# VHH binders against g5egk6r2213to2383, part 9

Target 1, 171 residues: g5egk6r2213to2383
Amino acid sequence: QRWFYKHFPMVWTGRLALKSTEAMINLHLINGSETFLNDVLGRQVTEENPRRDSVKILQRLRLDNGQVEHIYRILTNPEYACCLALSSVNNIENLKENDTNLKSHFIDYLINKKIAGISSLGEVETKFKSARVHVFAPGEIVNRYLSELATSLHDYLQNTDTRYLLIVFTN

## First folded at step 4 (VHH)

Design m02 (framework vhh_7b2m_4)
Fold by ESMFold2-Fast, scan of step 4:
Structure m02 (fold): chain B 171 residues (1-171), chain A 127 residues (1-127)
Amino acid sequence: as target 1 above (171 residues)
Amino acid sequence: EVQLVESGGGLVQAGGSLRLSCAASGSIFDLNAVGWYRQAPGKQRVVVASITRGGSTKYSNSVKGRFTISRDNAKNTVYLQMNSLKPEDTAVYYCAAEDLSYYDSSGPWETPTFDYWGQGTQVTVSS
């Protein structure tokens, strides 16, 4: 619990969008370059986000087509930032709706279609770097990655039945 | 949660015209790529035409110059205008829609993958 929040502080809060649905998420950096992530999104440890306020999933990547090793290399690329995305509810009117939207319209969608989501973040003024974004739901690839990265984090997520996405940013 | 509803099929004489419509309902506000397929008795299902979200079109050689695919994104509807119909056009016509477009390590996929299919509508062209 304490270990998770101590080692994986919140770095960004904003909207994750897919089609007509959105959910508020917090990003916790778990591996990779914090400076790269800050250049792409802007660092945020509180509810207020003064920089990019949204990421929209625009494409998909097939996970059931024998490309497991290629996909795993995305997760282990040294020029990346890997984040845990958790439901964020800083407005009490949206508590249940946000959590339900994250589960039903993002996590279940990605699992049922056997895909990862893909986004491309372009430059917004000169202060933001471009990045490709991969959005993974819990599954075989994520479990393999988390079991190798930190067993304590993996155990925490499983034991709490936490709803999450793994979001990876690359150049 | 996405359902495709087809309309406009029927019986028409050779040289006539029909307009097929494909409307999407459910949780999707916008269709991505949409294609029309057809299957004649005893034959394989084959592609007729497709249109991307941005409006780029492709047609099979058998229908070029006679059929036109178009979309109305505000109405979440795709149309197939069929002119100069021939008996050889007799088939069940299926609307198929892509969810999000695929991406691989080489970039965005050029060929749509269709996730949702309509029930089909019969088109019969008499001689």
Scores: ipSAE 0.352, ipTM 0.658, lowest interface PAE 1.9, mean pLDDT 81

Design m03 (framework vhh_7b2m_4)
Fold by ESMFold2-Fast, scan of step 4:
Structure m03 (fold): chain B 171 residues (1-171), chain A 127 residues (1-127)
Amino acid sequence: as target 1 above (171 residues)
Amino acid sequence: EVQLVESGGGLVQAGGSLRLSCAASGSIFDLNAVGWYRQAPGKQRVVVASITRGGSTKYSNSVKGRFTISRDNAKNTVYLQMNSLKPEDTAVYYCAAEDLAYYDSSGPWETPTFDYWGQGTQVTVSS
């Protein structure tokens, strides 16, 4: 946890939802525009663009060999923000349940079905009405991306049992 | 959240017919696609037929022309009518459903990715 905070700013905390399951996550900005991300997620309750407190996976994208190139283009979109999603820390009891939910109902689900999650930004409007969210579990595409653009992070993740998702915001 | 229950399996002679039913515990109108898979002894589970919310159907080559999938939204049930049965059709048949909230957007290589599975029903075709 301390290693991530030192190297990548924590830019958001909130709920990630899939079906009836939720997990509290922290987003650490890996690459891209923090300004774009803040515009998409919202800043403060008092502003016309209110802060979002959740991201819900509503659709799936199959990670077939024929789509790998298309998916990699999503990750290299020039108007984007790429974040590492980690289980949010709380007291010891909540942390264990939350970490288990993130692993079993999100990471394992995406890996076992060989899919990425897709989200719309839902009920709250943003400056970027066409903004899309893609949620990736560890795998070939994520490893390729991290090895090229965040080598130290990639090395750290491979040498640890850190449970994570890669969440990409694009316009 | 959605529970699927299969029925209609059994023993039938070659050339006979069976109709399998898949009853959902909730509205099938909230499901994007419902399909049937089968698993023969010692083999992997394979897709047999599927039907989308809009009524579009797809069949595997091995059953095309013999099997018909249909849906009854009022009864929250999907049927598989199996005609001209062969010993090679002997398998456990599984109903599977894709939640509308998690619609598969896989593009040109569209293959249903199912969220809910039934317990399976045995179909045995004697020669």
Scores: ipSAE 0.013, ipTM 0.226, lowest interface PAE 8.5, mean pLDDT 77

Design m04 (framework vhh_7b2m_4)
Fold by ESMFold2-Fast, scan of step 4:
Structure m04 (fold): chain B 171 residues (1-171), chain A 127 residues (1-127)
Amino acid sequence: as target 1 above (171 residues)
Amino acid sequence: EVQLVESGGGLVQAGGSLRLSCAASGSIFDLNAVGWYRQAPGKQRVVVASITRGGSTKYSNSVKGRFTISRDNAKNTVYLQMNSLKPEDTAVYYCAAEDLGEYDSSGPWETPTFDYWGQGTQVTVSS
């Protein structure tokens, strides 16, 4: 819907990777610093502006280890960037396959293992800042976060049964 | 999804050798680590050896210098070469695999969360 796209700007499009599997995602900023996110991922205003093209999950963080409040502080830090990740579309057939991959290889994987995915983005001297990336599937922590800070978005996602990840970039 | 199948166990005399194989239904070299555990009757399951995707190896003190873990990328197989076997090595040997390493973990050995386990293969070392 137009309401969603108007309130949550799309800031990046690229590949999310886990092992040998990839899915194309769009990132929509929902909280935090757009400036920080642009410094990390790159800003594409013109075709000449560089940007990162992928984020690869390399480690896991257990969600059953009692660190819920620490994670919540990461999600709510205004100097960080918290994004909603949605399946990218380029045509109807590609949407079905990509959406299925996002669900089966990323969302279901993280839920079934009770983990968040962790990535590390290295510094590139004049182009990109380094960042730690946390990748969350829908669950207790994400539901709490969205219910407290983005109630209308939370309602929208539940009512439309939209497949998503929450991705946060930290320093 | 990865399924692990162990083979190569059996009966051997003390001082003898065995080579265990762990064959995967998919590519194991996308995995963070593959390891071998063993469990003797009435005892806890304990780590024996592991090998990371990059080829780094770790061994328990009880097997250092006697056992060697290795990977074969082309065959999607991990091996455990066991030399100078002792009666105390008698156990069911399990292959285990870890998809992703733990973030800010002190190491995967103390409380490993291996994602995939084989059914085990019996090793019996007679006196």
Scores: ipSAE 0.271, ipTM 0.608, lowest interface PAE 2.6, mean pLDDT 83

Design m05 (framework vhh_7b2m_4)
Fold by ESMFold2-Fast, scan of step 4:
Structure m05 (fold): chain B 171 residues (1-171), chain A 127 residues (1-127)
Amino acid sequence: as target 1 above (171 residues)
Amino acid sequence: EVQLVESGGGLVQAGGSLRLSCAASGSIFDLNAVGWYRQAPGKQRVVVASITRGGSTKYSNSVKGRFTISRDNAKNTVYLQMNSLKPEDTAVYYCAAEDLGWYDSSGPWETPTFDYWGQGTQVTVSS
């Protein structure tokens, strides 16, 4: 009975409350091999057309093309995320609490729901260290990237009815 | 929401062939995976074969080498080509699909829950 999940890709969807904004973010976690991840996107992503396949997935979350491009750019370009944060606020320091709250809720969600068999902070860090967004590698440059992403999402959520954050990783 | 409708079942003699079709009311390209299950009288429903969006296939050991699953995205249909049929293949065959996103996920190790199921189609293989 569990044969399908053992041999096929796993997709998890959860919801995360942002205490600082009183907003809710739906989390989509795609877990599997690189072959599976490419299958979910409909075909292997190439450098020539990486955005096209990802846009198909993001469109399934009922976002318009502008929102899809915005989120894709935030997830794939740390410089864009930083520039967006700087443009949206006069000082990123003013949103440190939002960054901490988002990260904390994310970690708590993964541990409490045992997503991908994770039940501790150490497992979170091990599981996600090769992910595109290292949401759980404290003290690394990825923490800065996650902070910029959280800051950008704060402004994005205030000005749009989007509640979707897509985390993509391979095991 | 997607609805799945199976067709192509029937009566066939041992050694014969049948092709089952699973037609979706929407784009199958928007589904994560589509698979075939079967349930024989008095037995539990078991997996037969599956195909992902990218075309990767998986088969149960009981049908490997005899059955082939395929997709036709233009027709929003998934097929199961069944060759060298045996009396043991007699069952109701169900099409099942997994959506790209599943809301209210309770964890990775629960019994698999599929987003969409068809009504089933009867396959009978005579000796």
Scores: ipSAE 0.000, ipTM 0.124, lowest interface PAE 15.0, mean pLDDT 54

Design m06 (framework vhh_7b2m_4)
Fold by ESMFold2-Fast, scan of step 4:
Structure m06 (fold): chain B 171 residues (1-171), chain A 127 residues (1-127)
Amino acid sequence: as target 1 above (171 residues)
Amino acid sequence: EVQLVESGGGLVQAGGSLRLSCAASGSIFDLNAVGWYRQAPGKQRVVVASITRGGSTKYSNSVKGRFTISRDNAKNTVYLQMNSLKPEDTAVYYCAAEDLGFYDSSGPWETPTFDYWGQGTQVTVSS
């Protein structure tokens, strides 16, 4: 929909990795600081401020051990960027395979294990050594977040049965 | 699936040194963290040192400055260099590893839950 792309601009495209599996994703900024996100991910392919081409999930966060309020605080941190991750649409020829990989190896995996993914952006040379990435599949926590802070987007995602991840960048 | 095998334990005099090795049957490169635990007779197993995929290290207060943890990804091996050994370091030393770490709500990057454990190697430090 034109409405979605108008209100939630694509801010980054690259590779999401979990162990040996990868999917190409587009990030659409939902809430938070675009300047923070650009500083963390880089703007251009330059030696000064190289743009990141991947995010690798290195840790898991249990969603079933009573930490819901702590996790929700991560989602509402004032120094953050919250993005919707969708399968990349830039290559029509491999779009179906990429969409299937995103669903089977990331979305279904996280749902079935009842976990979120975590990565540290401080593992590379960066100004934001403490910056973290949290990767959430659709579920109770994400539904609560979207229903409270992005009601129109929540309705859109439910009506279209869109395959997505919620990716949150924090310092 | 990763299997861990410890080696390098033994008997040493106080003030001496030992180097423990933890060899993995699978790739260590994709593991989030590998660590060393120890268990003295009649006591709970406690963390000694850990190293993350990115090379970040943590040490228990009792071993800081004396022990050094390192990893060799090409050899799928993690080492614990133990210097200035004391009788209270006497314990069975266990290697532990995780495919993906767990995040705890009480702090960022807290000690993760380990998925794989070795069988242990005995370290005895005599007076």
Scores: ipSAE 0.011, ipTM 0.142, lowest interface PAE 9.3, mean pLDDT 76

Design m07 (framework vhh_7b2m_4)
Fold by ESMFold2-Fast, scan of step 4:
Structure m07 (fold): chain B 171 residues (1-171), chain A 127 residues (1-127)
Amino acid sequence: as target 1 above (171 residues)
Amino acid sequence: EVQLVESGGGLVQAGGSLRLSCAASGSIFDLNAVGWYRQAPGKQRVVVASITRGGSTKYSNSVKGRFTISRDNAKNTVYLQMNSLKPEDTAVYYCAAEDIGYYDSSGPWETPTFDYWGQGTQVTVSS
């Protein structure tokens, strides 16, 4: 976690949900617009300045040859934010359970079904902008993307047992 | 992962009724769709009926008006009420569930793709 905080800004902390399961995550911005992401999620500065507290996976995208064009359009969208999602360490009392939940109910779920997760965040008054969210587990597509985008990050992830997701926000 | 267990199959005379039950190991409310398929001897597996999380139902033309699919979220069970049974309804009946719906560049998929399947229950309709 220390290595990620040093190299990539931690931009959001909240719940990632899938059906009745959830895990607390930290998002580290690795590419794209921090301004766009702040407009979508909020900056979590004060109680007076409310922010989104969760992202819920509601749909899925099959990671097969027929979807390659669509996936590349998501990853090359000019208005986007690409984040590394890690198990939240802000409350160490439940760290092991949270890390296990992230692995078993999100990462393994996406890998075993060969899918990406999809969410849609609606516009909220004047507070938040809408966004489409894609959630990717570690795999060939993510490894290729990270090896081109962030070589040092890719090397670190390959050399550790770090449990992560890649979460992409687009307009 | 959700496990599905069918029950209620058996032998019945033409014109009779049977009620099949599909019990899920977890909350069916979280599933996008639950459906019933059947496979008769020497034939391909075909859809019979389905019900979505929102309660929308679809039926194959061969069973429409005779079969009714329903859900009981409190019991995590989906039912198939089969009335006016015919010998042609003889088949192994499978319960199937879609976890979360598919979406691609064209939007949400209209027809469910089922992730979880039960072991099946035999229905035999004598003439």
Scores: ipSAE 0.281, ipTM 0.615, lowest interface PAE 2.4, mean pLDDT 84

Design m08 (framework vhh_7b2m_4)
Fold by ESMFold2-Fast, scan of step 4:
Structure m08 (fold): chain B 171 residues (1-171), chain A 127 residues (1-127)
Amino acid sequence: as target 1 above (171 residues)
Amino acid sequence: EVQLVESGGGLVQAGGSLRLSCAASGSIFDLNAVGWYRQAPGKQRVVVASITRGGSTKYSNSVKGRFTISRDNAKNTVYLQMNSLKPEDTAVYYCAAEDMGYYDSSGPWETPTFDYWGQGTQVTVSS
């Protein structure tokens, strides 16, 4: 509830896409640079750097081949932006369908394939050609990260059985 | 969704040749990679060869120089030409396809995760 929104305010809302499926998500920054996040996503108040409204997963990253420490470095880098992604409450008409899509087509997909999703943000803008998005489902690596660096958040998510992804903006 | 169907397997004498075909129910042009795997009795499935959308090929050391993978986009088919066959090549051969590519250099060759698999075709090489 209010505890969560007080400590982790919403920083972005938009569409997450994988293949032919989309889900509306809210991002809540939990670690790292809000300045970097706003730089790569764009600002709503300026036309020079317009706010991005979608992120599409285009590639995958293996989680089962000994990349544990590499992934931990991604999750813990303070120059990056690590966000909690939740089903958007802004889409009231399709709220239940949206939550189901997030679970079945994103969370379960990533878990079953033992992968993380990767997106590129620099397709259109040369300034962000090295910027990437890493999309992680709940699992051993994410649980370790949350238990070590965000214990109260981890407890909250477990107690509420909340469906979530971690989305990390990297450079 | 793509379905893969293998054909061309059979019994052959050592030193002989076979050509396997992998026919897709849909376009293979949009797939990141298509590969051939094999599984001998009591063994795990291992990669044999793969071909990317751009036509780049990779082969396992056990078949390099003897097997050739190729693709025919017009027919939505991938082939495995197997020459100089050995008894050790006896296995069920599977066609597999990768939908999304891998980030960095961890391509489908090293530790492949494939989205689509065929039912397999038996290859038996007698001595």
Scores: ipSAE 0.193, ipTM 0.579, lowest interface PAE 2.3, mean pLDDT 81

Design m09 (framework vhh_7b2m_4)
Fold by ESMFold2-Fast, scan of step 4:
Structure m09 (fold): chain B 171 residues (1-171), chain A 127 residues (1-127)
Amino acid sequence: as target 1 above (171 residues)
Amino acid sequence: EVQLVESGGGLVQAGGSLRLSCAASGSIFDLNAVGWYRQAPGKQRVVVASITRGGSTKYSNSVKGRFTISRDNAKNTVYLQMNSLKPEDTAVYYCAAEDFGYYDSSGPWETPTFDYWGQGTQVTVSS
């Protein structure tokens, strides 16, 4: 078994289109919204309104309404796409040293699953040349990172040449 | 960077028991596969036991039935319970871990080299 499949059981992938007052991202959801809520944003399972419950979970992290809507639009809207990976990583301080490994394994996953129509290394290498990694950790660390990410997402998306963002959730 | 900290080695009489512990700290990823190796003076380092993240175990013929490898994934720790110790078990014992996605996490027999090694802990069995 591939290392990536063991550590990143959930991945959302896509492309970013920037340099507009509105960021556009195509979302390719691997797991349903209920699984997203349960595995990435919390352990709550809902069958009524996944979007509303995702917003409630983000609000429980003490984010303001603007930050919650900013993150939610990026991570869940079908017109938006980002790379969001769930991981059992316990130490985010060391993630920088392994960004290359994370990117390489994420690339293999995209090709194997034909995510976002990607079927070759050349396509992925072109699209991920400028990819960035954002990390979410539990508790108060999650609050800090999500607030920083929410604040910087608009600027990051408008002022970067990247076509993808890799977002990793840690436990 | 991953650091492996070994503990539990020491001097014991033949027929006695020891439990070795291998704790990982600073790991970016939980330990995928972990192996225990040993090296007696003037001999090559050899594999003793391994365990995958899912709990599948493998043992060398020399220790099968006497040693038990186990892991506590919540504590990021691997144990080697050594029972019915013999003088021939005297060696420095090393913990080795596969991490960071360079290998298929199948254990030491499937992965010739591990990413990280501990400093070693001395086990001495007297007759």
Scores: ipSAE 0.000, ipTM 0.091, lowest interface PAE 20.3, mean pLDDT 52

Design m10 (framework vhh_7b2m_4)
Fold by ESMFold2-Fast, scan of step 4:
Structure m10 (fold): chain B 171 residues (1-171), chain A 127 residues (1-127)
Amino acid sequence: as target 1 above (171 residues)
Amino acid sequence: EVQLVESGGGLVQAGGSLRLSCAASGSIFDLNAVGWYRQAPGKQRVVVASITRGGSTKYSNSVKGRFTISRDNAKNTVYLQMNSLKPEDTAVYYCAAEELGYYDSSGPWETPTFDYWGQGTQVTVSS
């Protein structure tokens, strides 16, 4: 947790939803535009710039061999924000349950189905920027991305039993 | 978890009508798609009709113009209105729901993995 904060600032805390299950996550920006991400998610809880409190996975993307290059293009697009999602320790009473939910209902689900999660965030009354969201579990594609663009993070994640998702926002 | 329960099946004469209901144990509002499938004796289960979260509908060529699918989110129920029934419509009718669609899918019935299935309801059309 301290290691992530020192290297990658926490930019958002909220709920990640998949079907009827939710997990509280912290997002640490590892690449891309913080200003874009802030415009999409909001940073302050105000009426004019409200913070989104959740991101819901609404669609699936198959991680077939034929789609590896397409997916990697999403991860390397210069007009995006790429975040590491970790189990949140903020304002949650059942930390162990939250961490278990993140693993069993999100990480394991995406791995076992060989999919990425997809969401679309739109503008409502021009308060937020629109974005497409891709949610990736640990695997070949994420390992390739992190080994090339965030080697120290990749090494840390491999040497620890850290449960994470890679969440990519694109315009 | 969502459980689907079909009702409204039965015996009807050719040219008659039946309305099938698919009642969900939970909210259907956030389901990506709900569809009706049927399986005739000795044949594979095939799609009949589907309706998306946004209200877009699709029908198999064999039922287009005769069957109408609709959804009532307040009642957590999906309906299949079957008109001008033919003996060839005799089958067990299944309700199926997809929570998450595929981004690269051509539509709900091109996605083979519906998350939830009902037990089925028998429709018999006599001539």
Scores: ipSAE 0.018, ipTM 0.402, lowest interface PAE 4.9, mean pLDDT 80

Design m11 (framework vhh_7b2m_4)
Fold by ESMFold2-Fast, scan of step 4:
Structure m11 (fold): chain B 171 residues (1-171), chain A 127 residues (1-127)
Amino acid sequence: as target 1 above (171 residues)
Amino acid sequence: EVQLVESGGGLVQAGGSLRLSCAASGSIFDLNAVGWYRQAPGKQRVVVASITRGGSTKYSNSVKGRFTISRDNAKNTVYLQMNSLKPEDTAVYYCAADDLGYYDSSGPWETPTFDYWGQGTQVTVSS
């Protein structure tokens, strides 16, 4: 019954400002891409407990063994440059699934941070052009949140044009 | 699956130096905490040095000042520089690492432990 995470990436955290809404987005990036893992995690040489953060996020989601295995296989598949971002958003009630403005701000954030191995806007945009953004309403109960997450991951696996998944939790 | 491979062991005269390397291989992964252990014939395996992901180090009293542990996170490799070697340092040296813990849907997560061990590399110091 025990699940082992063989190659699950560590969590990177940051903040993103949305100019149009003056809201701040706190980002938790969980990476499956070797390039993204090596470059993003290189910036966290001062991270005190990255294993705990990764485990804590997964524990909070209360996933069953099948869902954990499903996520693991998506995030560690070398054929995908996969990035799973968990974020909290303040004061944004009009944020929508696959929000183009949110994706644009995320791309700008990555460029501004000058992540090693990403040298241009074109590289960052290519990686996140097909990213999906899934938004969870404030106050969603755990079971509903898990169902939405499972649906997003199911859609990702069945959509060959999707390489990235951004999951946003609104406060 | 993550595999740990030690290298750099061998025979050296007292007062000499060796550098051990511990390399991880597999698909996509990142080593968290890494420790070096050693085991002399007929004795228990004991910790020598450890390093956290962020580079914080800890040494056993028997090697402090002589050994230095370091890491290259981009290469998933950890090194043990051994200086001023003594016959008492003769042992099989093991690399041990942890990554993410296991999940049990019926219970809590396992606390961090060293989940992976290498096969060991022999260090012999002659006088």
Scores: ipSAE 0.000, ipTM 0.093, lowest interface PAE 19.3, mean pLDDT 54

Design m12 (framework vhh_7b2m_4)
Fold by ESMFold2-Fast, scan of step 4:
Structure m12 (fold): chain B 171 residues (1-171), chain A 127 residues (1-127)
Amino acid sequence: as target 1 above (171 residues)
Amino acid sequence: EVQLVESGGGLVQAGGSLRLSCAASGSIFDLNAVGWYRQAPGKQRVVVASITRGGSTKYSNSVKGRFTISRDNAKNTVYLQMNSLKPEDTAVYYCAAEDLGYFDSSGPWETPTFDYWGQGTQVTVSS
């Protein structure tokens, strides 16, 4: 859908990893600072400005630990970057496998374990800024966020039955 | 998806030795932290020993100096070498593994949360 790409620009493409499992994703900025996100991940348009090629989930955050409002606060900070992560579509032969990996090994995994993923991106000289990364699967907290702050996107995702994660970058 | 299979239990006389093995079956993930627990009849399950992915070990006071936990990451297997066994060591021994390290919103978890448990292996030490 042209509407989606116009309103939510693709800001990064790369690998999302959880242990030995990987999926290729595109990040689309939903809310927050594009400048901050570019400082963390790198700009993709020049050979002189390389980008990070992966985000690896290293830890998990329990969603059943009674801190719902604190977790929701992470999603609603406009000074940070909140992105929609979608399966990367770069070749028809890889489409089914990558989409299946994203669903089975990431989305379903996070839902079944009742967790969010956590990553830490280290500083690389003056080239890339450090950031903490939270990875959320569809669920109560994400549905609340999207219904309140991104209603048109929420409707779009439900109508198309799109598989997604919400990925939040903080300093 | 990840299943843990314990082996090496059995009947042994006091002062004897046993080596327990815990193998991950059908795993697409590396084991992070692995612990050995035991449960005697009518008692609560208690921790015996644990090992992190990097090889750092912890032991309960009751087994320190007698038991040694080790791992072979290439084989996705953890071992418990039990020496100088006592009748008080009689229990069902369970292997438990962590898939990922936990981080609470207030900071990293100090103790691993175990996601996978084996079915247990019986160790009986005769007097």
Scores: ipSAE 0.013, ipTM 0.194, lowest interface PAE 8.3, mean pLDDT 78

Design m13 (framework vhh_7b2m_4)
Fold by ESMFold2-Fast, scan of step 4:
Structure m13 (fold): chain B 171 residues (1-171), chain A 127 residues (1-127)
Amino acid sequence: as target 1 above (171 residues)
Amino acid sequence: EVQLVESGGGLVQAGGSLRLSCAASGSIFDLNAVGWYRQAPGKQRVVVASITRGGSTKYSNSVKGRFTISRDNAKNTVYLQMNSLKPEDTAVYYCAAEDLGYWDSSGPWETPTFDYWGQGTQVTVSS
């Protein structure tokens, strides 16, 4: 919705992939370095610069074994970039299918398995910096993060039942 | 984020010793494992030694009994003590670390062994 565009401008749009499933997402930066994120994913379309088209989840991280403080440090590091990922609203024709794919094949999958997704983005000479990517579904760690560092966003998400992921980009 | 910087390489005669250091920019408590790899000209990069968070060590057969890996958590540094060096030990030596967040994955997922790599340090053993 427009509330997200008002408070957290969209910084990237592209494909999130897991195995054979894809969903189109918009990323809204909620904390951390916009400069770092632009170096990793590409800059604004208006500047005729290339952009990465996709992030593919290649590994999983278990969330059930006491790594909470380490993960929380990753989320709160201001040199990194923490983003809210929402179903892309730029393609109305396929919006329902895309939203359903995000919910069933990404959000529900990660929640059901009690895991986060992990990706790696390679360096591309003169175009993109490398980054490690963590993909989190709503849960204990995300709720703690949002309640402490983005309270208005946390309240909005709980009141609207919005489908989202938190995606964190690190060096 | 962790950056790894190697030091201690150089030229040494066969039978000599060198101590390599791998200094981490952050706490090595946040790393699951730290290892040393080497790559000789025209050869594949191979594991030399590793040390886990708990202090367990493993060595390749070619260096077992000659090399010792150790960890100094207070200095955020991992060492490789190399004794009885041979010309065959000539290589660029790399420090590599596994993030604690990367768990052992079962199934068809890609699983990189190490998340962080240093730039490498040259070790040359003359005959």
Scores: ipSAE 0.005, ipTM 0.111, lowest interface PAE 10.4, mean pLDDT 79

